# Designs tried in a protein design chat: VHH binders against q9y6x5. Part 95

Target 1, 379 residues: q9y6x5
Amino acid sequence: LPPKLLLVSFDGFRADYLKNYEFPHLQNFIKEGVLVEHVKNVFITKTFPNHYSIVTGLYEESHGIVANSMYDAVTKKHFSDSNDKDPFWWNEAVPIWVTNQLQENRSSAAAMWPGTDVPIHDTISSYFMNYNSSVSFEERLNNITMWLNNSNPPVTFATLYWEEPDASGHKYGPEDKENMSRVLKKIDDLIGDLVQRLKMLGLWENLNVIITSDHGMTQCSQDRLINLDSCIDHSYYTLIDLSPVAAILPKINRTEVYNKLKNCSPHMNVYLKEDIPNRFYYQHNDRIQPIILVADEGWTIVLNESSQKLGDHGYDNSLPSMHPFLAAHGPAFHKGYKHSTINIVDIYPMMCHILGLKPHPNNGTFGHTKCLLVDQWCI

## First folded at step 3 (VHH)

Design m4 (framework vhh_7uia_1)
Fold by ESMFold2-Fast, scan of step 3:
Structure m4 (fold): chain B 379 residues (1-379), chain A 126 residues (1-126)
Amino acid sequence: as target 1 above (379 residues)
Amino acid sequence: QLQLVETGGGLVKPGGSLRLSCVVSGFTFSDYYMAWVRQAPGKELEWVSSISSSGSTIYYEDSVKGRFTISTDNAKNTLYLQMSSLKPEDTAVYYCAKEGRYWSGDWETPYYFDLWGQGTQVTVSS
């Protein structure tokens, strides 16, 4: 019987929510499984980039999804101009569902994970749902569990994505305890539903389940705005991405644009591409623009307007507020083990090991996750 | 390549109404947030309104609330801006802009880049 893995993402689930709110269902899951308290995500700390890093084990400069909005200087394509289903944007890496389908006589299933409704290297997830935010968690769960039980070749890798608590984190901000408490309780109930459904279908004891997220959330304010229009006229550049990491494509000399921006605000750093800190691993890709602006935590870059966001992400990946967690349960995992920190790129080689797949070259280190696994020595 | 074509502008008297349309080609409209932005002569760019791909999340600049209505027809790949009670201060070139995010409830700032069409001129004068 081949090993099976279900990878679940709750978008924007900040690691320290686990310490500040009650999660009885998630706590029961962790008690009989493993918890990684902090996952150090990749820069920039945005949804598309980090979801693709989880399933490829690569930094953004290597897998090519460098932002939620992109421009490719070589081909002159715009990610915002192209359908997100254009394989061009996703073809710089091989995600685990493609490897799963090609190396073994196995199927993959997906409920809304970014990239799974796109043919990548001419391979699309065997079973998938086109992205639609109006589809309930229950419908996504029903499809995933049906495919896990009723597929030939068997589904051995399945993914499930849910938009909360990211949507509410943006709307209310993470410091709104009343609203966030309600949202997080609902998520815990969904985790309870997931576990109960797997038990009722006879899947629970033989299925490996990972619950994780792509990033955290930090509090924003109308008092912490950087008005880019006060620094530079719109005619001097094309704006590829705005906040909290602005991607600037100069229409005039790059040095002149840089000089107009570098002293604009004490609450953002301005980098020429070659000066972006090495620790970000955010430099070696044609989709990274000649000038990048990085706002300080909780600051929003705007174009002569107010921001309605009370929470945001995309900030420096060293910030604990940007970190998600990882919890896992199943035959591959120890029971009651707690680990402090892993890198988000480490998840991919761990998942390949669990599934018996040969990983593509990646930036993860298997040794960082081996202590989570029953078949490994942790010394 | 993606094309955005704005139409429906014109000369109108104060208190009048106009309906702007933006026809989108080269991509599926319902995958993206869409926005209307305007630029008055000799002034900076001003955001007017945004709508999510599902049509469920709508935002307005305070000066246009209650007077302007943004809507979509996903079957026709068309974005609309119904303008009523027009004021001389509404005189501007109106542009249609596309946003890159498709997750519902994610309140992303509009993306301003070379996706702007030719614009449509709205002039409010007696």
Scores: ipSAE 0.006, ipTM 0.219, lowest interface PAE 10.0, mean pLDDT 86

Design m5 (framework vhh_7uia_1)
Fold by ESMFold2-Fast, scan of step 3:
Structure m5 (fold): chain B 379 residues (1-379), chain A 126 residues (1-126)
Amino acid sequence: as target 1 above (379 residues)
Amino acid sequence: QLQLVETGGGLVKPGGSLRLSCVVSGFTFSDYYMAWVRQAPGKELEWVSSISSSGSTIYYEDSVKGRFTISTDNAKNTLYLQMSSLKPEDTAVYYCAKEGRYWSGDYERPFYFDLWGQGTQVTVSS
């Protein structure tokens, strides 16, 4: 029958964790599937932007979710809450669940993936859960598997999002071996539960499963703070986003604000919008502010205060610490194949191929993922 | 000026329940994320749970999920922690804390706390 795909995200799962900790359940999954060791995510390396890039195949400047906190200069709307359900923010792209529902009279199901509880182009995921972080992984899994087994039209695309290890990465920092070992073991046990549930329900043999993440994590410190209040008075600008990428909306002349900030810290780059490095693909959108500040890895931008964050992300996407991985298993994937690197935007056209969907124009390259797939030739 | 006052701690047997309360004064409760943080004797501070100003976004430390419930009453400027199935390892001083103003969004869990209460002792023993 029609191909089925379950896309699972463990937020903040740094690729390097796979080499430093034991994952017996994930390794069993990989042994009979594929592993991409590093996924180069999009800038900025934040949750909402990268989750939307996975399902659209677009850079942030193209899909419009350019940060977790945004201001649109044209409409004067502000987005600062992960529960913001205004479709305006999401309508600059067409995510895969919308395409899945519109092209083939198929259903989509979602447990908490960013954007799935919002109608996008007048289409909402056929089955979904409103975002609530207190809902257990077990409950999310129970709903997804129920919908995969009991839906008409059939659910062919399903998503499942889990907030760990991001929450613990922020709290403890990625270098806290004792606490991170405990957290990552629990995640591996959840992967074991996922596989066993799919096997018991008769879904495992015919379901394609992708396990991935949106970004990594890097160690922060009270010794690595950049205090903006030492360089500029808050009366000169509106702060749209703070750390580690600060989005500055000037209340006075842009050049004057830029001049006050440009020598603020040797551990921060200050860019006028048009001077943002082309390699970031972070310039051509009204939600990108006139001045962007980019902190060096492990540095935190503050406003005359301390920070209790021991880990953070959002940094330069060329940094290996910001990279997640991708593992996959199912009838579409080779068994026991290991691949070095893909771009996070490449996941979308690969998923469209697996589902038999025509992709919307995107920034991904199908050729980068062809070696993962049984129906493709890789030389 | 700004004040957080925790109450509701005490001595309880394993498997028991307690409800902690934190009364907030000097600021608008609904403008801030609030959290519960604990410290066991001779151990580091451990974050327990956080709740958004709207009450819609809630986070729990893994060891307390399914046993503890965080909630707010904005009309009373009060934060609650309902604790059930208490274990000896839950023995700690519990602090109410106000999240700092550096907020990157609900999917990005902020672990910055800029105002703390005096704490309330919870002891779980036979």
Scores: ipSAE 0.006, ipTM 0.203, lowest interface PAE 10.9, mean pLDDT 87

Design m6 (framework vhh_7uia_1)
Fold by ESMFold2-Fast, scan of step 3:
Structure m6 (fold): chain B 379 residues (1-379), chain A 126 residues (1-126)
Amino acid sequence: as target 1 above (379 residues)
Amino acid sequence: QLQLVETGGGLVKPGGSLRLSCVVSGFTFSDYYMAWVRQAPGKELEWVSSISSSGSTIYYEDSVKGRFTISTDNAKNTLYLQMSSLKPEDTAVYYCAKEGRYWSGDYERPYLFDLWGQGTQVTVSS
């Protein structure tokens, strides 16, 4: 049987939720599989950038999805959630579903993973759903399992994306134990439904399943606001992205804008593009703006207004609050194995290995994930 | 032809109630998050509330929590904002907006919405 892989993302699933809440279904999954306790994501710690890093193995400066809101200085194009179907934004990398379809006579299937409803290098996922947040987990699961069982050429790579616990993390904040307990219990029940559905359809024993996330979540407050309007008049710049990483395109001399911003708040770092710390790997792309502002954890950048967010992400990727986890089960994976940490870019070469695909050049290190796999030596 | 049309604004006394409606045409309402955004005279744009088209995910600006209720009627392609206990500070032009395809959590920035209605005026005064 050809190897098959289902990649599942629960958006905004902070790694330490696993220690602070009970997940009976997820724990049963892990007991017969593997757990990576922390996944170090890429900067900025946002949804679109990290989801594309998972499936390309590349830093954001290399794959080109550098934020959820972007401006390309060369072409003068603007990117927002509403126009993300322009292939221009996605064409700086080759995601795994494209590699899967091009290297072998194989199909890919997708339920809502970012980028899967866009033709990338003239290749779109063989089966996909146009993104719609109102579509239930059950309907997404029904389509994925139908495609895994009823496809020619066979679906060997499938993706499933769910917006929680990110949406509730923003609304309530991760410190709201009552509301987060309810949300996370529901997610655990969805994991139970997923496993039960795969067992009922005879898929469970021969399917590799990865459950992961793109980032974590940190607590915000009305007491931790940075008012950008108190630093600089909005006539001096165009705002490309606001919080917690602000992307500033100067309308006047760049040095004058930088000087107005650089000492405005003790809770924000201001960088000229060339001074962005090398450890972020967030510099070498035309979509990264001339001035970047990075708020300290839990601080929100605003424009003379309050913030409704009680939780947020996008912060420094060294922060444990920004880290997700990875759990996996299936014939490729050891049973009952626990691993401490991998980089999010390491997931791509591991998935290529499981599927027998030649990976495109990437920033991941296969050695970091080989201990998870039954066909590898771990030393 | 994509269009959002707001109605239901008017003059109301403090403590009163109004229901705003936004009729969506030219696209399937149930495919998008929808929002209410307002702008008071001489003030910045302020996000008020957002709702998924299923109604399962709802957000409110802190000053309107407990007073305003956002809801949808998918069969009518209509978004509602039920406003109660209205204050003079609620005086503004109210806009219906369609958010982008993915929920990024940045609904506090009105410029991230990709389709705006024409607006409806709400005035709270004696």
Scores: ipSAE 0.006, ipTM 0.253, lowest interface PAE 10.7, mean pLDDT 87

Design m7 (framework vhh_7uia_1)
Fold by ESMFold2-Fast, scan of step 3:
Structure m7 (fold): chain B 379 residues (1-379), chain A 126 residues (1-126)
Amino acid sequence: as target 1 above (379 residues)
Amino acid sequence: QLQLVETGGGLVKPGGSLRLSCVVSGFTFSDYYMAWVRQAPGKELEWVSSISSSGSTIYYEDSVKGRFTISTDNAKNTLYLQMSSLKPEDTAVYYCAKEGRYWSGDYERPYYFDYWGQGTQVTVSS
């Protein structure tokens, strides 16, 4: 029987929520599995970029999904959430479900994971759901478990994406203990439902399950706004992405735009593309704009207006508030093992190992995850 | 400068129909995702429907699927919500909202929109 893996993402699940709230179902999962306390994600710390990094093992400059809103200077194409069906945006990398289907001639299944409803290198997930936020967690789970049990060739890799706690993190902010407690308890109940469903269907003992997230969340405020209109007139540039990382396409001389921006606020850093810090791995792609603004944690870039957001993400990936966690259970994983930190790009080569796939060249390091696995020694 | 103006609300009997309109000014309508959201008396804001700038991607909340239809007229910078088979539970103030382009998630609540309208009251009563 081939090894099977289910990869589950709860969008915006900040790592330290695990220490500040009670998760009885998740704690039972971890007790007989493994926990990585912090996952250092890629920059920028946004949904589409980090979800694609998990399944490719690549930095954003290498896989090409560099933001949730993008402009490609060579082809003159624009990308937003509404345009994610164009394969052009996704074709700079090969995600694990494509490798799984082509290398081992196995099936993949997907419930809403970013990119899974798009043909990438002429290959779409064998089973998938077109993205629709109104589809319940239960329906997504029912489809995934049906496909795991009733497919030929067999489904060996499956993904499940859920939009919370990200949406509530934005609305209430992570410091709203009352509202976040309710939201996170609901997430824990969904984890309980997941485990119960897998046990009832006889999948639990032989299925590898990873529960992770793409980023965290930090508190924002009406007292921490950067008004871009006070720095520069909008006639000088085209805005490709706004906050907390602004992507600026100059309509005039780049140096003139840079000079207007560089000293405008003490709470943002202004970079010419070639001056973006190397540690971000956010430079070598045509979709990265000539000028990038990076707001300090908790600061929001606005255009002469208020912001409705009490929480946000996208900030510096060295910030603990931007880090998710990873928990896993199954025959590939140790029981009761706790690990401090891995890089989000390390998940891909680990998953390839579990599935017996040859990984495409990637930025992850298998050695960082070997202590999680029963068939590896930890030295 | 930037404005969203909702019209078309009113009193209707259960099983009836209403068409809501939202006229947008101050930005290019076809560049942005648009949404309808509602707030019932004494309840939280609830997302109802979203439509992409290209019109190719449309989402509905489960309780309104098959009853409500979202559409746009880009030449008139107008967003519509055609509501059919109305129920007392649909009684709410309905808001037109513009989504920001810099985060993902089509069910994002109106609290996180860059701009939203003043609202139009829909009352479903026998």
Scores: ipSAE 0.006, ipTM 0.205, lowest interface PAE 10.5, mean pLDDT 87

Design m8 (framework vhh_7uia_1)
Fold by ESMFold2-Fast, scan of step 3:
Structure m8 (fold): chain B 379 residues (1-379), chain A 126 residues (1-126)
Amino acid sequence: as target 1 above (379 residues)
Amino acid sequence: QLQLVETGGGLVKPGGSLRLSCVVSGFTFSSYAMAWVRQAPGKELEWVSSISGSGGSTYYEDSVKGRFTISTDNAKNTLYLQMSSLKPEDTAVYYCAKEGRYWSGDYERPYYFDLWGQGTQVTVSS
C-alpha cells in the first residue's frame, strides 16, 4: 500500500519551549521517533509565508506569499481577507498536496492548513475544510482520520493546523511562565489525543507523522516602540504591512522617503529593496515593496499608538527565538534520533521522498534531512 | 459590499449594563473571527474581545473578563457585546472589527483587522 504522511502544525511553537516546559506526550512521541531541535524558518518569520514554505520548499521571494499583508506592483492587487482565496496569490508555487494529486493516483486531505481551501493551478485538496477558527482540534482530527481511512483514491498526504500557542504567545508574551505553562500543557494533551486516536483506529504503526511549527515568539514591551508617525507623514507613502517588518510603498520619490526613514530609530534597519541582505532571500518578487523596515528583536513599529501585544514574531530568521522545532514518528523515520538544525525549506523534499513524489524545483537540500530517514545514509 | 455597522452605545451610570450590536454584510459571517476594540478619549486603541466564526471560542482583555460577554447570532448576521458592571474607565468609542482569514490566534492586534466599523460611543458617568 502507498506510504502515508500526516503533517501537523502548532502555530508559534518556539523551539526552546521544549527545554523550559514539560511535554510528557510529545517526549513519548520523540522517544520512538526523531527530533530536530531548531528549524531555521524563512524571512519574514510570519504564519502565511512559513506555512507555504513548508509545503513548497521555496523561499518567500520564490513562492510569492511574502507577508500576511501584500501588494503586487504589477497587477495592483492587495492581499486581504476578501481576496485571499484568489488563486493569483498562491499560483507562484506548487504545494505538495497538488503534486501528490497530480503525479500519483492518490488523494490529499486538509484541516485548516493555509492555502488548502484555495484552488492552486486549478487543483484543490481532495478533502478540505474552509478555514474557520471555531472548529475544535477534535473535529479537525476526526475529519482527517476519517479521510485517511475511508477514501478512494486513498489519502496519502494529510495536513492539520492549530492556532496555539501563537494566540497566547501574543497575549501573554513567551516569558509569562504561568500562562504559557497552562497553554503548552493543553497542547501536549492534544498531542496525546492525536496519538491515542491514531492507535485506536489502527493507523499509528503505518502512518508517518510530522509535528512542526512555522515560527517562534519573542517578548515585546510598551518600552520598545518605534513610532513611524514621528519620522514621516502619511502623505508620502502607502503602508502595506506594519510590524515588525514594515512594507513601504512611496507616493513620492523613493530616495526622499528613504531619507525621511533612515534615521528614524536606532532599533530599526531601513532597506531599499536592492539593499535587503542576500541572506534573507527576500528581494526578487514584485510583492516585496521598494522600502522595507526591519525592527530589532522585541521592538514594535506603531502609528502614534501603544501596542497590546506582549509577544510577536516576524523578526530576523537568524534569531533562535524565531525558530520552531520538528518532531516525527513513523515507518520512514529512525527511532530515538536527535538532529541539531535544518532549514524549513528542507521539509518539502523530505516529504516528497517519503511519499515517492518527484519534487518541483525548490530551495531545500534533501541531504540535510537524510539522517532522519531509515532508508538513507548521512555520512 | 463589505461593511460593519455598530449600534447600542449610550450614556449609562457606573454598575449599569449595555448591549452593543454589529450588523455584518458582504461576507460569510460564520467563517471569520470578529472582535470588539475601543478607544477612550485621549487614549490609544485597546482590544476588548474576540470570537471565532461559529462562536466556539471567546477571548477577553483581562480588565473586562467576567463583566463583558461576546456572542454572535448567525441567523441575524450580528455580533454582540453584552457589557455589565460598567466602570468610568470603560468610556470609549467601541468598534466592531473583522479578523483577516487564516487567524493565527493573534487577537491582540487592532491593526491586523481587515475591516472596521464606524464605532459607537459608550459613556459611563455619574
Scores: ipSAE 0.006, ipTM 0.263, lowest interface PAE 9.9, mean pLDDT 87

Design m9 (framework vhh_surovatamig_d1)
Fold by ESMFold2-Fast, scan of step 3:
Structure m9 (fold): chain B 379 residues (1-379), chain A 126 residues (1-126)
Amino acid sequence: as target 1 above (379 residues)
Amino acid sequence: EVQLVESGGGLVQPGGSLRLSCAASGFTFSDYYMSWVRQAPGKGLEWVATIKQSGSETDYVDSVKGRFTISRDNAKKSLYLQMNSLRAEDTAVYYCAKEGRYWSGDYERPYYFDLRGQGTLVTVSS
């Protein structure tokens, strides 16, 4: 039977947390596996875009999930977290669970990973849970392990998503040592529970497990606000997304809107779509708006209001504070190996290799991850 | 057709109490976070409180913490806001709002609220 892979995401797990807090269970996992210290995510550094990049190997402009809030200029549809189940938004790419199910006689299983409760190209994960943040980590883990052991055709690819430490990172900020230490200790304990459950069920020695995240977190402040209402009247534009990357759809001439915004704050950059830096790979999609505002790290764009947000993400993907990590263990991976940096789009072709799948065209480079793998020559 | 119908507003003296209700229809109520938002005279829309799908977790704007309690009854498809120790600054039109299924905590609130109804007016005056 083909190799098996479990992909686990802890939302908003900044790479730097590994240096500043103790993770005994995660450290034991890494000791007998691999650690990539920094994963350079895609721009914008938000949850839906980066989770979809992990499973497609594509930049946001290519897979079509370009933000957590979107407007499609061609169809005039609006996307938000309140209506994420429309397949239209997800159909610009083929995620790995779809590829897994369409090649050979294989099943996929999913506990809450973004997109897995949506039929994409008329294919939904073989086993899945409808997204509900009230479902405990234990219940998600129970379902995933049950499906890994009791499926026909066999589950060869499984995903598990958990909302922390992102929610607490927003509430307390990453510099709140007391609150973040409590949250991160709980996450480490959940990693311990995961390993123990897999060992108890006889899965541990033959299962490949990847633990990663979509982005990091940076400290925000009520003293670092950009009031968009002081720059431009709301009658001149439709706001598609706000902070820290604002997506502006002009109601008047684009150049006129740009001129009202371009010198409004020293703490944000204003781009016409064609002037967005090439290094972002954030231009070639109808869901990217004509004007994009990018706030400097730690600055929040608001509409004539205060913000009590103490942590945020979405900023420039070159910022180390925006980077997650990747740890992995299993028969495909070396033991005790550390690697400095990979791109988040490199995860997809690596996972396809582990599963023996033919990848769809993607933006990842297999060579960047080959040093992690036992069946590859690394120099 | 998605509908939210707010009720329970009225005139109350400072220090008094009111209970607001929101009747939801046209969607799977139990799958969504729900919020109360308000608009005071001459001011913008302000988020007040949010409740998780199960009702197990709640969050509030600082000015109402300890005074307001948000709750829900998924069987009745109803959202509630118990308002105690009311102040003149609580005077506003209160709206029920459907949030998303995904939540990043109380500080990553949407700039736009989906499916607010007609609202219910709360006036706190002597």
Scores: ipSAE 0.118, ipTM 0.523, lowest interface PAE 5.4, mean pLDDT 89

Design n1 (framework vhh_7uia_1)
Fold by ESMFold2-Fast, scan of step 3:
Structure n1 (fold): chain B 379 residues (1-379), chain A 127 residues (1-127)
Amino acid sequence: as target 1 above (379 residues)
Amino acid sequence: QLQLVETGGGLVKPGGSLRLSCVVSGFTFSSYAMAWVRQAPGKELEWVSSISGSGGSTYYEDSVKGRFTISTDNAKNTLYLQMSSLKPEDTAVYYCAREGITYYRSGDYRVYGMDVWGQGTQVTVSS
């Protein structure tokens, strides 16, 4: 019957955590599977943009989720995580669960992956949970495994999202070894629970499982703040997104706003939209504002206020601190293979290959993931 | 038990000065941003000033800039607000508060007001 894949995301799981903490359950998973040590994510290195890049294989300028807070200059619509269910925002791309449901008579299941509770191109995940942070990992896992075993048409693509270690990374910072050790041990225990549940239900031997994340985390400080109010008065612009990438919509001449900002802090770069570095692939979308401010790693942009964030992400995607990892196990994957680096957009065409789906045009390169797969020759 | 205890309020004439103190217990003081928030009779809560846990960064509401100074003594777990050139419109109950944070699905971390409050201390500026 058709191959099955479960895609699991632990939000904010910095790749370097694997070197600095013990993960006995994850290491047992990797021993009989594959590990990609670093995944180079897309800019900006934030949750909604990168989760959508994983499932579309597209840069943010192409899939349209360019930030966690957005403004579309053409339609005058606003997007936020409290107002994220308008299909308009998600319709610039076709995520893998939509392709899975439309190309074959198959079902998709989702435990809270961003976008799965929204009808995209008039197609919503066959089974899904509305976002609720109070729902335990166990309840999410119970629903996913029930749907994998008890659905017609069969569920062949399933997703599971968990907020940690991102929430704790923000609260404590990634350099707080005592608190992060506790958080990461709990995540490893959840991975153990996942594997045990799949074995108990007879799913483990025939299911492909990918464990990955959307970004890393870097240490911030209350003493590394950029006060935007010291640069420019509120009357000159509308603020669309703040930190660490500020999206500025001028209310006056763009050149005037740019000139007020360009030399305000040595710890941020100020770009006119057309001058944003090509390597970011963050230019060709109406939701990208006329002026973008990019804070240096570990610096927070604020509006005449303190910041409680001891960790953050959203920074330059070339920074190793922003990179997650990818581990995978199942019939499609080699056993005991370690790979150094892939791009986050490469995950989508690999998943399409595993599921036998024809990928939509995308920015990923299938060749980058060939060495992970048993049915491919990598050299 | 988390506790914030404010002292130093009182009656003062216009142009006078007062120093408010807030002693905190039950949490690691230097790990949190602290704030002063005031409420004048019949009005809503108004943020006055904030300070980083290290004491390195300070922020003020526009009407108090140059007149009020926020500071901390982390060794004493004490937050201060030095008020000078006091005006009748500064009359309010002043609260010491710890800044709270909210986590969203998008991974955005936002300070959404104060999560631990003191009992407040009355400041009256009147002739």
Scores: ipSAE 0.047, ipTM 0.402, lowest interface PAE 4.5, mean pLDDT 89

